# VH-VL binders against Protein STK_02290: the designs that were tried, part 14

Target 1, 225 residues: Protein STK_02290, of Sulfurisphaera tokodaii (q976g0)
Amino acid sequence: QEQLVAVNELNENLGKVLIKIARDSIANKLGILKINLEDYLSSLNDPILNKKGLAFVTLETYYGNSTSLRGCIGYVEAVAPLKEIVSKAAIAAAFSDPRFPPLSKGEFDNIIIEVTVLTKPQEIDVENRWELPKKIKVGEDGLIVEYGILYSGLLLPQVPMEYCWDEETFLAETCIKAGLEPDCWLNNKVKIKKFQGIIFREEKPKSEKILIIKPSEVKCKKEEI

## First folded at step 4 (VH-VL)

Design p03 (framework fv_flanvotumab)
Fold by ESMFold2-Fast, scan of step 4:
Structure p03 (fold): chain C 225 residues (1-225), chain A 119 residues (1-119), chain B 108 residues (1-108)
Amino acid sequence: as target 1 above (225 residues)
Amino acid sequence: QVQLVQSGSELKKPGASVKISCKASGYTFTSYGMNWVRQAPGQGLESMGWINTNTGNPTYAQGFTGRFVFSMDTSVSTAYLQISSLKAEDTAIYYCAREWELDYGMDVWGQGTLVTVSS
Amino acid sequence: EIVLTQSPATLSLSPGERATLSCRASQSVSDYLAWYQQKPGQAPRLLIYDASNRATGIPARFSGSGSGTDFTLTISSLEPEDFAVYYCQQYNNWPPLTFGQGTKLEIK
């Protein structure tokens, strides 16, 4: 009965709206914008925004020519409409990422907001675990590693592009992110899931220019020869 | 052809009720929010609020809670504005106008419905 | 609530002249501002959205500029059909959406 947002349904105009939802949700929580968030979200009527979706919001502190991570939280269970998920992820990235203190009002004009909308993660089933690198594609897939109830890690599809990883390195780094050894993906008790995504990003803080980035378009920062 | 067609003018006595319709054609009704805008004689435009056509949830500007009800029927692509307990100050032209996500302005408007409240 | 103040209230010009209409917001609305034209007996018509983007079918002589609190609608060379009332509207803060009081552009 319920439909999920497909990555190919999202265009530049919807990307601008998703960034605005993230910005306004954070501004409201900081007291910069005085709105009723429920009324705000209820006013958004595009059918795509009202489908269940999955998203991560990433915040980066802007220094002119460089940025540094300031927060990143998302949801990988399709329990609410995309508009609500982006709002919740933005608030969580700003105020509930345990790696950072809560975002202050003075930082609001100096952060870049990025929204990554995800497809539903699908478990990769292989008879031989050595085939796993052949079932994933750097530049297309993000990865989730799960082992029992204590070990879990996720890397967005742009991450292996930024770090110039191949598929085996991507699997190993996702294992490390989960708190496991780099070869965890060879263990039949470890679940490996993949998903795709599309990235919407402010060009600079509060920019009306919103970039649409496919993971395959993210530049490798270092090339291993 | 994208258009919004509103019901005809109404002449009502104080205390009566009126329900005006706004029928959409030429586009997917649920893809655009429907705004209601009022213009009293000789005055400017006043936003009354809008209805989310995908969810059916209305949002009212503060002065328009209580006697004003926004509703819709997706099966006939029609939005409705009902005003109960009519007062002389309700005399105005009422417009419906579609809007995409509140970020792109109201690009298509109905022709307006004149509601006159007099004894 | 955000108040939009339009100036002047009335602007008297001749065809061929340049018109400049102002809209000032009591608080920043970023670029979430639209301009509408209304002729007597007609529904409003969207001219500009997001402060500077021309709506479909709107002639190139209409342009919008500004951000934050100060916005301008410019008509580079007035045609006879341009004499009308012009309204600005903000959609940065929900609810309420707010219209300005209007600027009447009249002949002479």
Scores: ipSAE 0.006, ipTM 0.569, lowest interface PAE 9.7, mean pLDDT 88

Design p08 (framework fv_flanvotumab)
Fold by ESMFold2-Fast, scan of step 4:
Structure p08 (fold): chain C 225 residues (1-225), chain A 119 residues (1-119), chain B 108 residues (1-108)
Amino acid sequence: as target 1 above (225 residues)
Amino acid sequence: QVQLVQSGSELKKPGASVKISCKASGYTFTSYGMNWVRQAPGQGLESMGWINTNTGRPTYAQGFTGRFVFSMDTSVSTAYLQISSLKAEDTAIYYCAREWELLYGMDVWGQGTLVTVSS
Amino acid sequence: EIVLTQSPATLSLSPGERATLSCRASQSVSDYLAWYQQKPGQAPRLLIYDASNRATGIPARFSGSGSGTDFTLTISSLEPEDFAVYYCQQYNNWPPLTFGQGTKLEIK
C-alpha cells in the first residue's frame, strides 16, 4: 500500500470495479445496499485497489439525450488506498458537494457515475513564469493552483478539453477557480502543480458498459460569445 | 487452465479437527477473494464467508465464528479452512470458490471436500 | 439477513419444454443476484450474474430477468443435460452472502 497507483496499470475490469465501489458506497448510504462498508472495502482483493491512489468522483443527472452536473468531489493527497478514496469521494460527491442538495434515493437510478484516477501532482518549477504554458499540455495535464493555506483550486485534465482552452487560458481559469486573479500564475509565490489521469464512466445509469476515456479523447465543444 | 483443487475426503471423530486445502492455479492468487461454501447431505448451499487473498483478512458469516478459521499461504497459492471441535452437524461437502470483487459471481469452484463426522 | 425463496421446490418437465424458475428475496437485492446449476456429485456452475448477464460459455437458452425482490431463470427449450438443481444467490447484503434453497428440475 506504500506505492502509488499508476494510470497505466488500470484496465477496463478495474475501471468497472472503481465504478462499482462508487455506486455501492452511494447505494449503501441511501439504504439501497445494506452492507457494512468497512467489511465491503476490506473484501476488495486486487493489489492495485489496495495501493494508495488519488481520485475524483463526478455525478451527472441523466436525461436520455443530455446530462447535467450533480456532484463532483475528490482527493489529491495519497493518504489511503484507492478503494477507500473512491468510496469516500463518491459519498462526498453525492451528499457533501455544497453546490447541490444531498442525493435522494429516487435519483440513484438516473445518475451517471464517473471516476477519474489521478497521478500524484508535481510542482512545475520554471525560472521564467512565462514558460509555464509550455510546461503544460492540454489533453494530458490537470492543474492545481495554491497560494498560502487559504487559496487553492483544481481543474481535472478533461476540463480544458471540454471548453476548448489553450494552456494559458487553462492556467488563468485554474487561478480563478482558486479565488485568485487570472494572471495569478505569474506570481512567484503561487504554486502551480500538474497531474495526469484516466477517466472511467458509465455509458448510461447503472450500465454494465464502462467507458475508458483518456483526457485527450474528450471532444471540444466551442462556446460562442 | 484456471483451477481450484481441494484436498481429499476426511472421516473424523467428534471433537477432532480438520484442515481442508484449496490450491489455485492458472491465475494470480491474490487478485481474487476465496469463498467457502458448505453443503450438508441432501441440503442446499450455505455461504460460510471468505478470505481476502491480498490482505489475508477473513470475513465469517453468522454461525461460522469460533470453530472455523480461514487462512492462506500465497507462496503456494493455497487457501485453507480449519474446523475445530468437530460436531456431527459439520458433516458436509465443503467447497472453495473464487470471486472477483463481487462483479462476476463465483466463476471457478473446487471439486469439494467431503467431511464426515461420526463415532 | 436476506432470505431467498425459490419456487417451485421441484419442477417436472420433458426435454424441449420451457422451464421458468423463480427466486424471491425477503428485501430488495437490486440486480445483485446470480444463478448456479449443480448436478449430482459435482460442484455448482455459474450460469447468470447481475440478474441477467450470462456467464462465459453458458448456452443462449439460459436467461435471467428481474430486479429488486423477484427474479426468474428461464430455459427456453430444455436439453437432457439441463436436468439439475438450480440455486439463486444474492450479493447485495453481506456478510452473509445467501443462497436460495434450490429448485430441482427433473425429467417427467
Scores: ipSAE 0.474, ipTM 0.765, lowest interface PAE 2.6, mean pLDDT 90

Design p09 (framework fv_flanvotumab)
Fold by ESMFold2-Fast, scan of step 4:
Structure p09 (fold): chain C 225 residues (1-225), chain A 119 residues (1-119), chain B 108 residues (1-108)
Amino acid sequence: as target 1 above (225 residues)
Amino acid sequence: QVQLVQSGSELKKPGASVKISCKASGYTFTRYGMNWVRQAPGQGLESMGWINTNTGNPTYAQGFTGRFVFSMDTSVSTAYLQISSLKAEDTAIYYCAREWELLYGMDVWGQGTLVTVSS
Amino acid sequence: EIVLTQSPATLSLSPGERATLSCRASQSVSDYLAWYQQKPGQAPRLLIYDASNRATGIPARFSGSGSGTDFTLTISSLEPEDFAVYYCQQYNNWPPLTFGQGTKLEIK
């Protein structure tokens, strides 16, 4: 079927499997694990993992009490089953993110892996473009900006939480991510889409404890208590 | 009442073929992979491979390609193992066993099917 | 393929005693290791998965430990029904999934 994985179908056990897929795919490419990746993915049986899905894999270098971004790649077109998308995104985040050198074998035990599964992006329909900030909710929505076939940018729903942005700033930053001016969202030829997601994250590198995180739970960098 | 029930024992001549069934009940058949495990007389357990019950795709261990075929029929919640061109060394008890994503081990097993190959 | 070596091949003990069974892998299997019990004429029964997690319905006297290449199954106080063959199995590297050769636990 053409049905997509819904984020509310994913529980803790499936989250552990998604992290395992990401970890094992990277380990296999590094030569740490010796598997036939095609057979590995083919053996994954749960119907939810075999439905088309959208996902990003984020890698962070772990320093004990802090982390830094090490790679982040994902897919926003429902072209393959969730299990294959997570595997491909993990490999791409580790070895093909142009902001970073390829992940080395020595780094494998010092990275945290995070998998964000996305809902299908929906174009936001407004009569007046100035209403766009009112149709977007920081802490719930991620954004995609598209202009023609060459300009596209995506920010995951946790990003505006991490940077303490409001909805208008979130729109502007997504325009910049797409290679466009900050006010691109006012242009009727620019397509704005929103999506939601659920985050599965290792508590620490190689941890058996997998956290389920809602974007609204991500702490703002400027927040103090 | 989760259970796997296998077909009865078989006595075959070399060169014949046999088809063993493994009928699942008490759970959603397509959620669990179905493993096949062989145990020759007086020997230990040997994994033959498994079939993905959601996609129908089989994965065979080395040595179990060609003559061995894993198949299934979701309408009757049944997995099948077919062995063609039977040899004396195929004499063994064949088990089916379910597993979930390699996290919980093989938690439910069939009772086993004895296949004896003799002239 | 990963080779699993179980020791001892045979363990002779009396009811009430503690049993310790070992399984060693030829290379790391992380914690992807299961233990099974098989009685004569019966199918195997899952005891432990992920090296240390007890399967549903398995008595508390059974415990698993270890990671990487060295694993142990412990039965704290043997009951008469515990005398059986025990197999370890790895599911980190496949195909194939591999089993150890078994340890036979028998009455003295």
Scores: ipSAE 0.359, ipTM 0.710, lowest interface PAE 3.2, mean pLDDT 89

Design p11 (framework fv_flanvotumab)
Fold by ESMFold2-Fast, scan of step 4:
Structure p11 (fold): chain C 225 residues (1-225), chain A 119 residues (1-119), chain B 108 residues (1-108)
Amino acid sequence: as target 1 above (225 residues)
Amino acid sequence: QVQLVQSGSELKKPGASVKISCKASGYTFTSYGMNWVRQAPGQGLESMGWINTNTGNPTYAQGFTGRFVFSMDTSVSTAYLQISSLKAEDTAIYYCAREYEFLYGMDVWGQGTLVTVSS
Amino acid sequence: EIVLTQSPATLSLSPGERATLSCRASQSVSDYLAWYQQKPGQAPRLLIYDASNRATGIPARFSGSGSGTDFTLTISSLEPEDFAVYYCQQYDNWPPLTFGQGTKLEIK
């Protein structure tokens, strides 16, 4: 479908379905569940889940009192229904994130699954590049930096909240993520895009309680970057 | 129109083998997993395992390894259960059942095949 | 393995009455629970999946509820054709897929 999923049309019940899609897709690949994934996805008839969407799936290893990143992959091109994007992102986060080995069956009960659904990125145009920090809002916006065909980087809206960054630091860190110098955002040939999102997260591994989190609600875990 | 039809009842002696067929019709055979479920006389339902009809890979529940073989033939849309070295404890009705996806459970069942093992 | 315990083992009711059947899991199965009906001499029939969703063609008098470890199948107004054995089945933790031992519904 041409129409995109709007983050404000996602409710708690749809969030639970998105987490279930992610968990079941990973379990199927691990041999824990036996499903025909194509039929599974085709059986999900909610009109919103059948709209094209953008999403990231984040996996964290749970230690009771803390967590650590275990995988994170997503899609920022609206080329498939949200249900398919979440399924693909979950599988990729578990098995194809190059920073980590593939997820093992023994880890399945010890990971937290988080799904972030994104709005379509929009380029920020300014007369003076020094105004860019005033056109973004930590706690609301995620950022994309693009330069030419080979340099790009993306940071989700919750990232600057977790690290207690201000807007200028957020721009610099996204430049670094793209493989560029921290002041890349001052170069008028560099494209800066912003997007928003909504987060659905298991309270603990396999929890039936699914949290809806706005990026602004994420408390900083580090005093400084 | 969607149907699973199983082969007829079998009476076997201990040590013999049996091969039960489950013929699918009215749907794309390779799009749905096929489960095997056993029910001993007067007892409840017991899952034996399943075969992935797209890949041909079987998965067996504990206790159903060695003597039990799940197979299939996509050209005739048929799944098979073979039991070798039959024992009296194998006396049961054996069902095949289509698994839509794990969410639905088993939505279409064969009529069952009674296997009796006696001397 | 996850053990499913159904209660009561036998339930005797008259047509028109409400039937309530319980299924308890030894550990959480989330919403990954199905209910089946089996009449004498017949294969099982899927009634409910994902704890509360009615399968295609199943009459509205059948409903499922519960999550985690405690589940209920309710028949709001019992018909004579509802005489049967009812099984719950979990598909959260696999292998194995496990069934409850069954509840026999008998018409008085």
Scores: ipSAE 0.000, ipTM 0.415, lowest interface PAE 18.0, mean pLDDT 85

Design s05 (from a16 with heavy chain T101V; framework fv_acimtamig)
Fold by ESMFold2-Fast, scan of step 4:
Order: structure tokens, then sequence, then C-alpha cells
Structure s05 (fold): chain C 225 residues (1-225), chain A 126 residues (1-126), chain B 106 residues (1-106)
């Protein structure tokens, strides 16, 4: 079987490399950096980076004391090695997110780059669908809801932490994200998958300090009033 | 260069089945979805379905559900589209078309077709 | 079922600007892609994600998408631009095409 990148294989050093891949790929596309991207990626021979992986790249505009979303694209199919996925996702987040204009050279020094690497999603199989909330752990698991190949909703593990959801609410919200009714998780034809993730984020634009964020460490927004 | 090369024209009788092939080259076959789109003479484009060449998972347009089957062979980088119980209304040019597998949290999949096969004319007549 | 509406035909003189509309409910919240098809040929992607141009497509092709209407604009229209044009979106779990617009350059 295909071996996918696991969360426990990723440390701070690899997180820095993933952020660097994302930043360099965007800089190359903007003409700030002049490299042959294929040669660049081929030079990265770490065995973990050469395993197939799933990743999202998020770009945020930095204002000092706040940020705003600037792009977010990823892959939920394990179609290429992690190094290539991060490079492609970074370029797509910067230039192909339909919500935003393409990133300009002037913005490059003012964005924060975040790379979220996802573990291989595993289908949750239960005899009684009402047991699904007991097989999911808020603060650890992200969810994918699939109905056929193309109805799909994904929520990252930190999302239910941010919004103070329990497991049943998390299932319902992921159904809604997939374009389905909130109780879609009770339908035997709907597949529910769980995965874990790890987030690597620049502390500030172009920072050498890369934050490692675990979903369980994200605080409920209600407690910050 | 990226190429999608389809099998040649076919003539079928009503009630028969067809199987059209689409051979991909010039890229990593399992890194892109493949769609099938048909076009009846003088008519517009009609989406038939999609296959993920990596895992083999498929999804079909409601109109073709139960009559269409999409498969792939990763050793030959080839996608197949089979359509059964042919009717004269199935006379059309059948295209394979490649799409990226990006996902974003708000829009879902960003499916557009950057490369198309040359088309396979299928004529269904008595 | 989501429906995309295009005019059946548009005529323009050489050198003038051609505008082809694609109507859909809240289409501005979707990514719109445009294909050019010449008689007897496969479709060719000319605009993707509302306003992006693939390598090799002339700068005179541009797009926009807001509200309930997406638009393909061809400035300085040439005889070689004569073709059928199709808009396309992704809706839920299906690909939806417009009915196509025949562009005539006279």
Amino acid sequence: as target 1 above (225 residues)
Amino acid sequence: QVQLVQSGAEVKKPGESLKVSCKASGYTFTSYYMHWVRQAPGQGLEWMGIINPSGGSTSYAQKFQGRVTMTRDTSTSTVYMELSSLRSEDTAVYYCARAEVYYDFWSGYLNYFDYWGQGTLVTVSS
Amino acid sequence: SYVLTQPSSVSVAPGQTATISCGGHNIGSKSVHWYQQRPGQSPVLVIYQDNKRPSGIPERFSGSNSGNTATLTISGTQAMDEADYYCQVWDSSTVVFGGGTKLTVL
C-alpha cells in the first residue's frame, strides 16, 4: 500500500522546511526568486518529504496586531509527495483562490504562511450510526464527510475547538460543509472519515520562528470575551 | 507534453454497449481527475461523470447513473468509459478531459478542464 | 438542478469587442471557466477561475464574475475567434455547462 506522511514524523525542523518550500514557490512565481522549481524540489531528498501527503496552505495578511485571510487551498487526495503538494498548494493559495486577486510582489513581505499537514483519513465504521460521536474526539480529530466522489466537506481539528462544539455538533457542521443536511451522518451511504493534523505557522511574515500548533491547544472563543 | 489520446470512432446498434478509452501521457496519471463529457451533433456539452485514477472512485451524472461505468488501468495510464443499453440519442462525440484535484474550504473542488482528448465519435443507428 | 444561461449567438465586427454572458443564480460565489470550440475540434480552455488566462491564450481574452452574471470579453475580435463558447461551473457534486454561444465575426 502507499505509505502516507504521519503527524508523528513531523518535527519543528521539517515544519521549517515545509514553510520554506511554500515561501520559495510563491517567490519564484512572483519573480522574486529565480529557480528551476523542478530542480529545487528534486534536491529535497528527505524520505518524509518524498512520501505522499495531504496538506493545506493558508496565507494571511499581517497587520501587526491582527491578520485577515488572503488565500487557502489544499489537497484531500494523496496524489503527490508532500514536498510537491506543499509547493502546489502554496502557489494555488497565492494565485488561484477564487475569493481573492492574485498575490502581488508588494504583498509578499506582509503575508503569514501556514502549512497544515493531514494524516491519512480513516473511515469510521460502526454498526449503529448513533455511535459515531463516541468514535470522534474534539481537539484531536478533523472530519471528512463524503457522499459519492464529489460531495465532500472537510473541517480541520482546530475548528470545533474554536467554536466550542461537541462531537455531535462537529458531525452536523461537517455535513453542512459537504452541502448535506445536518443529520447526514446518520445516512449509511455517507462516509465519515477522521484524520489528525499538525499546523506549522510563521510567527510573523518571513519569521525564522515557526509555531507548531496542536488542535487541543486552541482555546474556545467564548473564554476570550 | 500533456496528451490525451482517445480510441477511434465506433458504430453501434441500439441495445449494444460501447467502451471508449483515453490514454494519458506527459504527466503523472494519478495526480489529476479525469472527466467524461459528450456532445450530440449540433448540441452543447454534457457532463457524464468523473473518475479518480489513483483510487478508482467514480461519480456519475444522474442522467447516466445505471448505464455508465468508468474505470482505469494505472499500468497503461488509460481511463475507460463504458455506456450500456445504447439508444440513437447516445450518438455523440465523447471527450475525456483532465482536471486538477484542488480543494478549498469554501468552494469545494476547483474543477476546470485544462486538457481535452481529441474526441471519439460514436454513432448509434440501426 | 443548477442552470447556466447563455445567449445562443453574438455577432461582432472585426476589431470590435465581443461580450458573452453566462447567467446563474448567485454565480458570483462560484468559479466560472470558459471554453472555446471551433467546428470539428475539441474545446479549449480560454479562461479559468473567473478571470485567469491559461498560457498561450491571447491577452484580448478576459473574464469577470459577479452577482448573477459572469462575462467573457474578447477585445479586438479577430476572425479566428469565431467559435462556440461555453461557460462552466461546479455546483455541489456536478459539472454544469451553459448552452453555448456561437460567436460570429463578420
Scores: ipSAE 0.366, ipTM 0.746, lowest interface PAE 3.2, mean pLDDT 89

Design s18 (from a16 with heavy chain F105L; framework fv_acimtamig)
Fold by ESMFold2-Fast, scan of step 4:
Structure s18 (fold): chain C 225 residues (1-225), chain A 126 residues (1-126), chain B 106 residues (1-106)
Amino acid sequence: as target 1 above (225 residues)
Amino acid sequence: QVQLVQSGAEVKKPGESLKVSCKASGYTFTSYYMHWVRQAPGQGLEWMGIINPSGGSTSYAQKFQGRVTMTRDTSTSTVYMELSSLRSEDTAVYYCARAETYYDLWSGYLNYFDYWGQGTLVTVSS
Amino acid sequence: SYVLTQPSSVSVAPGQTATISCGGHNIGSKSVHWYQQRPGQSPVLVIYQDNKRPSGIPERFSGSNSGNTATLTISGTQAMDEADYYCQVWDSSTVVFGGGTKLTVL
């Protein structure tokens, strides 16, 4: 009976709440905020936030005119309400991303928080694997390539827009991301899943202004002399 | 408090089948993956496979593919591991072990076993 | 198939620092987890993601991972630390364990 969060249910005010959940969860873990996290999350009674959801939290170190990746962790299984998933993903991005040391208290005011909410990934069923490019849409779909349950590559929906990829290139790049050959999507043992998403991002650290980014609105970066 | 409680010791003959249970409590059953790991007497840990209790999807180690089956019952928060065509080499302690389901964009799924069942000793002899 | 190599045994006196290595090709690009197993007991997670310590694990346990070797370090080793220690990684779609190291505290 539980429905999943739909991307079109999320507005600017909910985006602000999701960013706040991420910030407060990290601050609590750092000792900057002293709350009982379970009570905090239980107090959030918005019906949309109480639906099961999937999300990635991305942290970037802010340098004024530029940023640098500082952490990125998410959930692609609908195992808990969106409010809980964002909280868990934020903590994991800050303290459990193996590429980086745990986030320090001194860094808290210098990171940008981005929350990407995803629809549930759906396996693309085709009888002929050559039809896969026709079943995905750049500007709408993100992709997951899986070879077994433990090994996968994920590219968010904005990525092929940013790099001006077509659908076949998007499939190949997601295979490479999974550590497989570019034509992995032709292998019947490889699962291809698609999902949609919406991005909420702080304009700058702790900003009250939240940017809402729809993948279709991302323009190709201009590669020119 | 998180607990994983496994079924009791079994004695089997070669060619028979085994079914071990692992009952979870103290957490949301569908929010964590469950793995099965075995250990032969005096030997190391050997991974058998994984199940997602939420959807029931599974993945098995190549060595056990075709003779292992993992299932779950969400109403009882229990996972099961069945192993068929038993051989004397299957004598081992069988463990269930819990893992987080979060995903890292760089390395994929980040699985480590934070809680283990008490183990089920299975002896296969003629 | 990916292989993790551990020494079969390490011996330390009480209060000394024990180091247990886990060798693997380019293991520094993988996340390494460590388990402690006392005789007749289930394994217990002592280090996850190279160097992170679960709640309830003493600060004397630490880890590192770079190049072709991951290391579990136990400072001020106590009699209660006597156990088998296993390293573990995820390689492609498979969990890989090291062969285990018996730590003796005499």
Scores: ipSAE 0.346, ipTM 0.723, lowest interface PAE 3.2, mean pLDDT 89

Design s20 (from a16 with heavy chain F105W W106Y; framework fv_acimtamig)
Fold by ESMFold2-Fast, scan of step 4:
Structure s20 (fold): chain C 225 residues (1-225), chain A 126 residues (1-126), chain B 106 residues (1-106)
Amino acid sequence: as target 1 above (225 residues)
Amino acid sequence: QVQLVQSGAEVKKPGESLKVSCKASGYTFTSYYMHWVRQAPGQGLEWMGIINPSGGSTSYAQKFQGRVTMTRDTSTSTVYMELSSLRSEDTAVYYCARAETYYDWYSGYLNYFDYWGQGTLVTVSS
Amino acid sequence: SYVLTQPSSVSVAPGQTATISCGGHNIGSKSVHWYQQRPGQSPVLVIYQDNKRPSGIPERFSGSNSGNTATLTISGTQAMDEADYYCQVWDSSTVVFGGGTKLTVL
């Protein structure tokens, strides 16, 4: 359907299914699981999973009491069902993140998988660009800055929480992420979009227990910045 | 199976316009960017531009700005590249090429070309 | 304007290792992709993101990228590897291709 997945219609059971889709997609690519991915996705009949959705998949290497980033890829256009987007994002996070080598078969049991489902980004329309900081909320909104198809920057809702940014700093940092000057948000040719999200995360590699994390729950780490 | 099938060869006169099509199948059409790349006889690859089939947004290489237009029809999963004011140096094989639309923190949306069309030979001569 | 420099041709004997360079200022800070084009055929992706191999591409294809030079390496080169090879990067939101290298296996 035309309907988009809303974060408030996602519960713990659906979060578990999204993590399973991510895990199975990666396992299939590694040869651990032998499935036809198209048939696998077609067999998933949940109405919510068949609505268009947006998601990031994050992979972290697990060391017991700590983790380190291993891959992170996402989709921010409502172009395919959520089940397909999570599958594609998982494969891309494992094998197509330019910061990391492709995930090896031996690493599969030692990664934590996290799926962040996003609302559809909505352009913030203002007559006076100086009103933009008043239209966003740290702890709820992620931001996208776009100048044409090729200049874009994105920051997830938890990022300004981690760095203790206010709304104007958040706008400036997203401009910098897009390769633009910090005040790019004052330029009326630049599009500013906001979105919300919800995070589903394995507690441990391959864990049946899934954590549900809201961006507002992420604590500021002032000493690190 | 992913397929990109392009329209057939064309012969044009200087000053005319060219319109090449690229029909996609085997995947969700709106989930991938489409690029156009040309290759003059015996020469290398030259990037012309990109279209997002989902929203129809485009970006063109500076050399072709003002002469090239890229469009799509989502009902037929087809992308079009139109080049106007043709010159003899526009003689080339024109390719469509697919790229992922995912965002990564290092490259943004700027990905590699995983599948290419078979090419369309365009000859511009009087 | 960013420029990628490739040798026009490289010749190797069957079973020998072929090395094709792609030079660019600080290219090691960019992701380099490599395409193979046989005569009369469309380009085919053989290496993406410096050193990653798509499914179906033989293990004898490898890549590296550091400093001012990216390299495509083909070990145990076979007659079927004879083709033109193009490196590609993104620079300032534009696609840049190298001039291409003709690999001859004789």
Scores: ipSAE 0.664, ipTM 0.864, lowest interface PAE 1.8, mean pLDDT 91

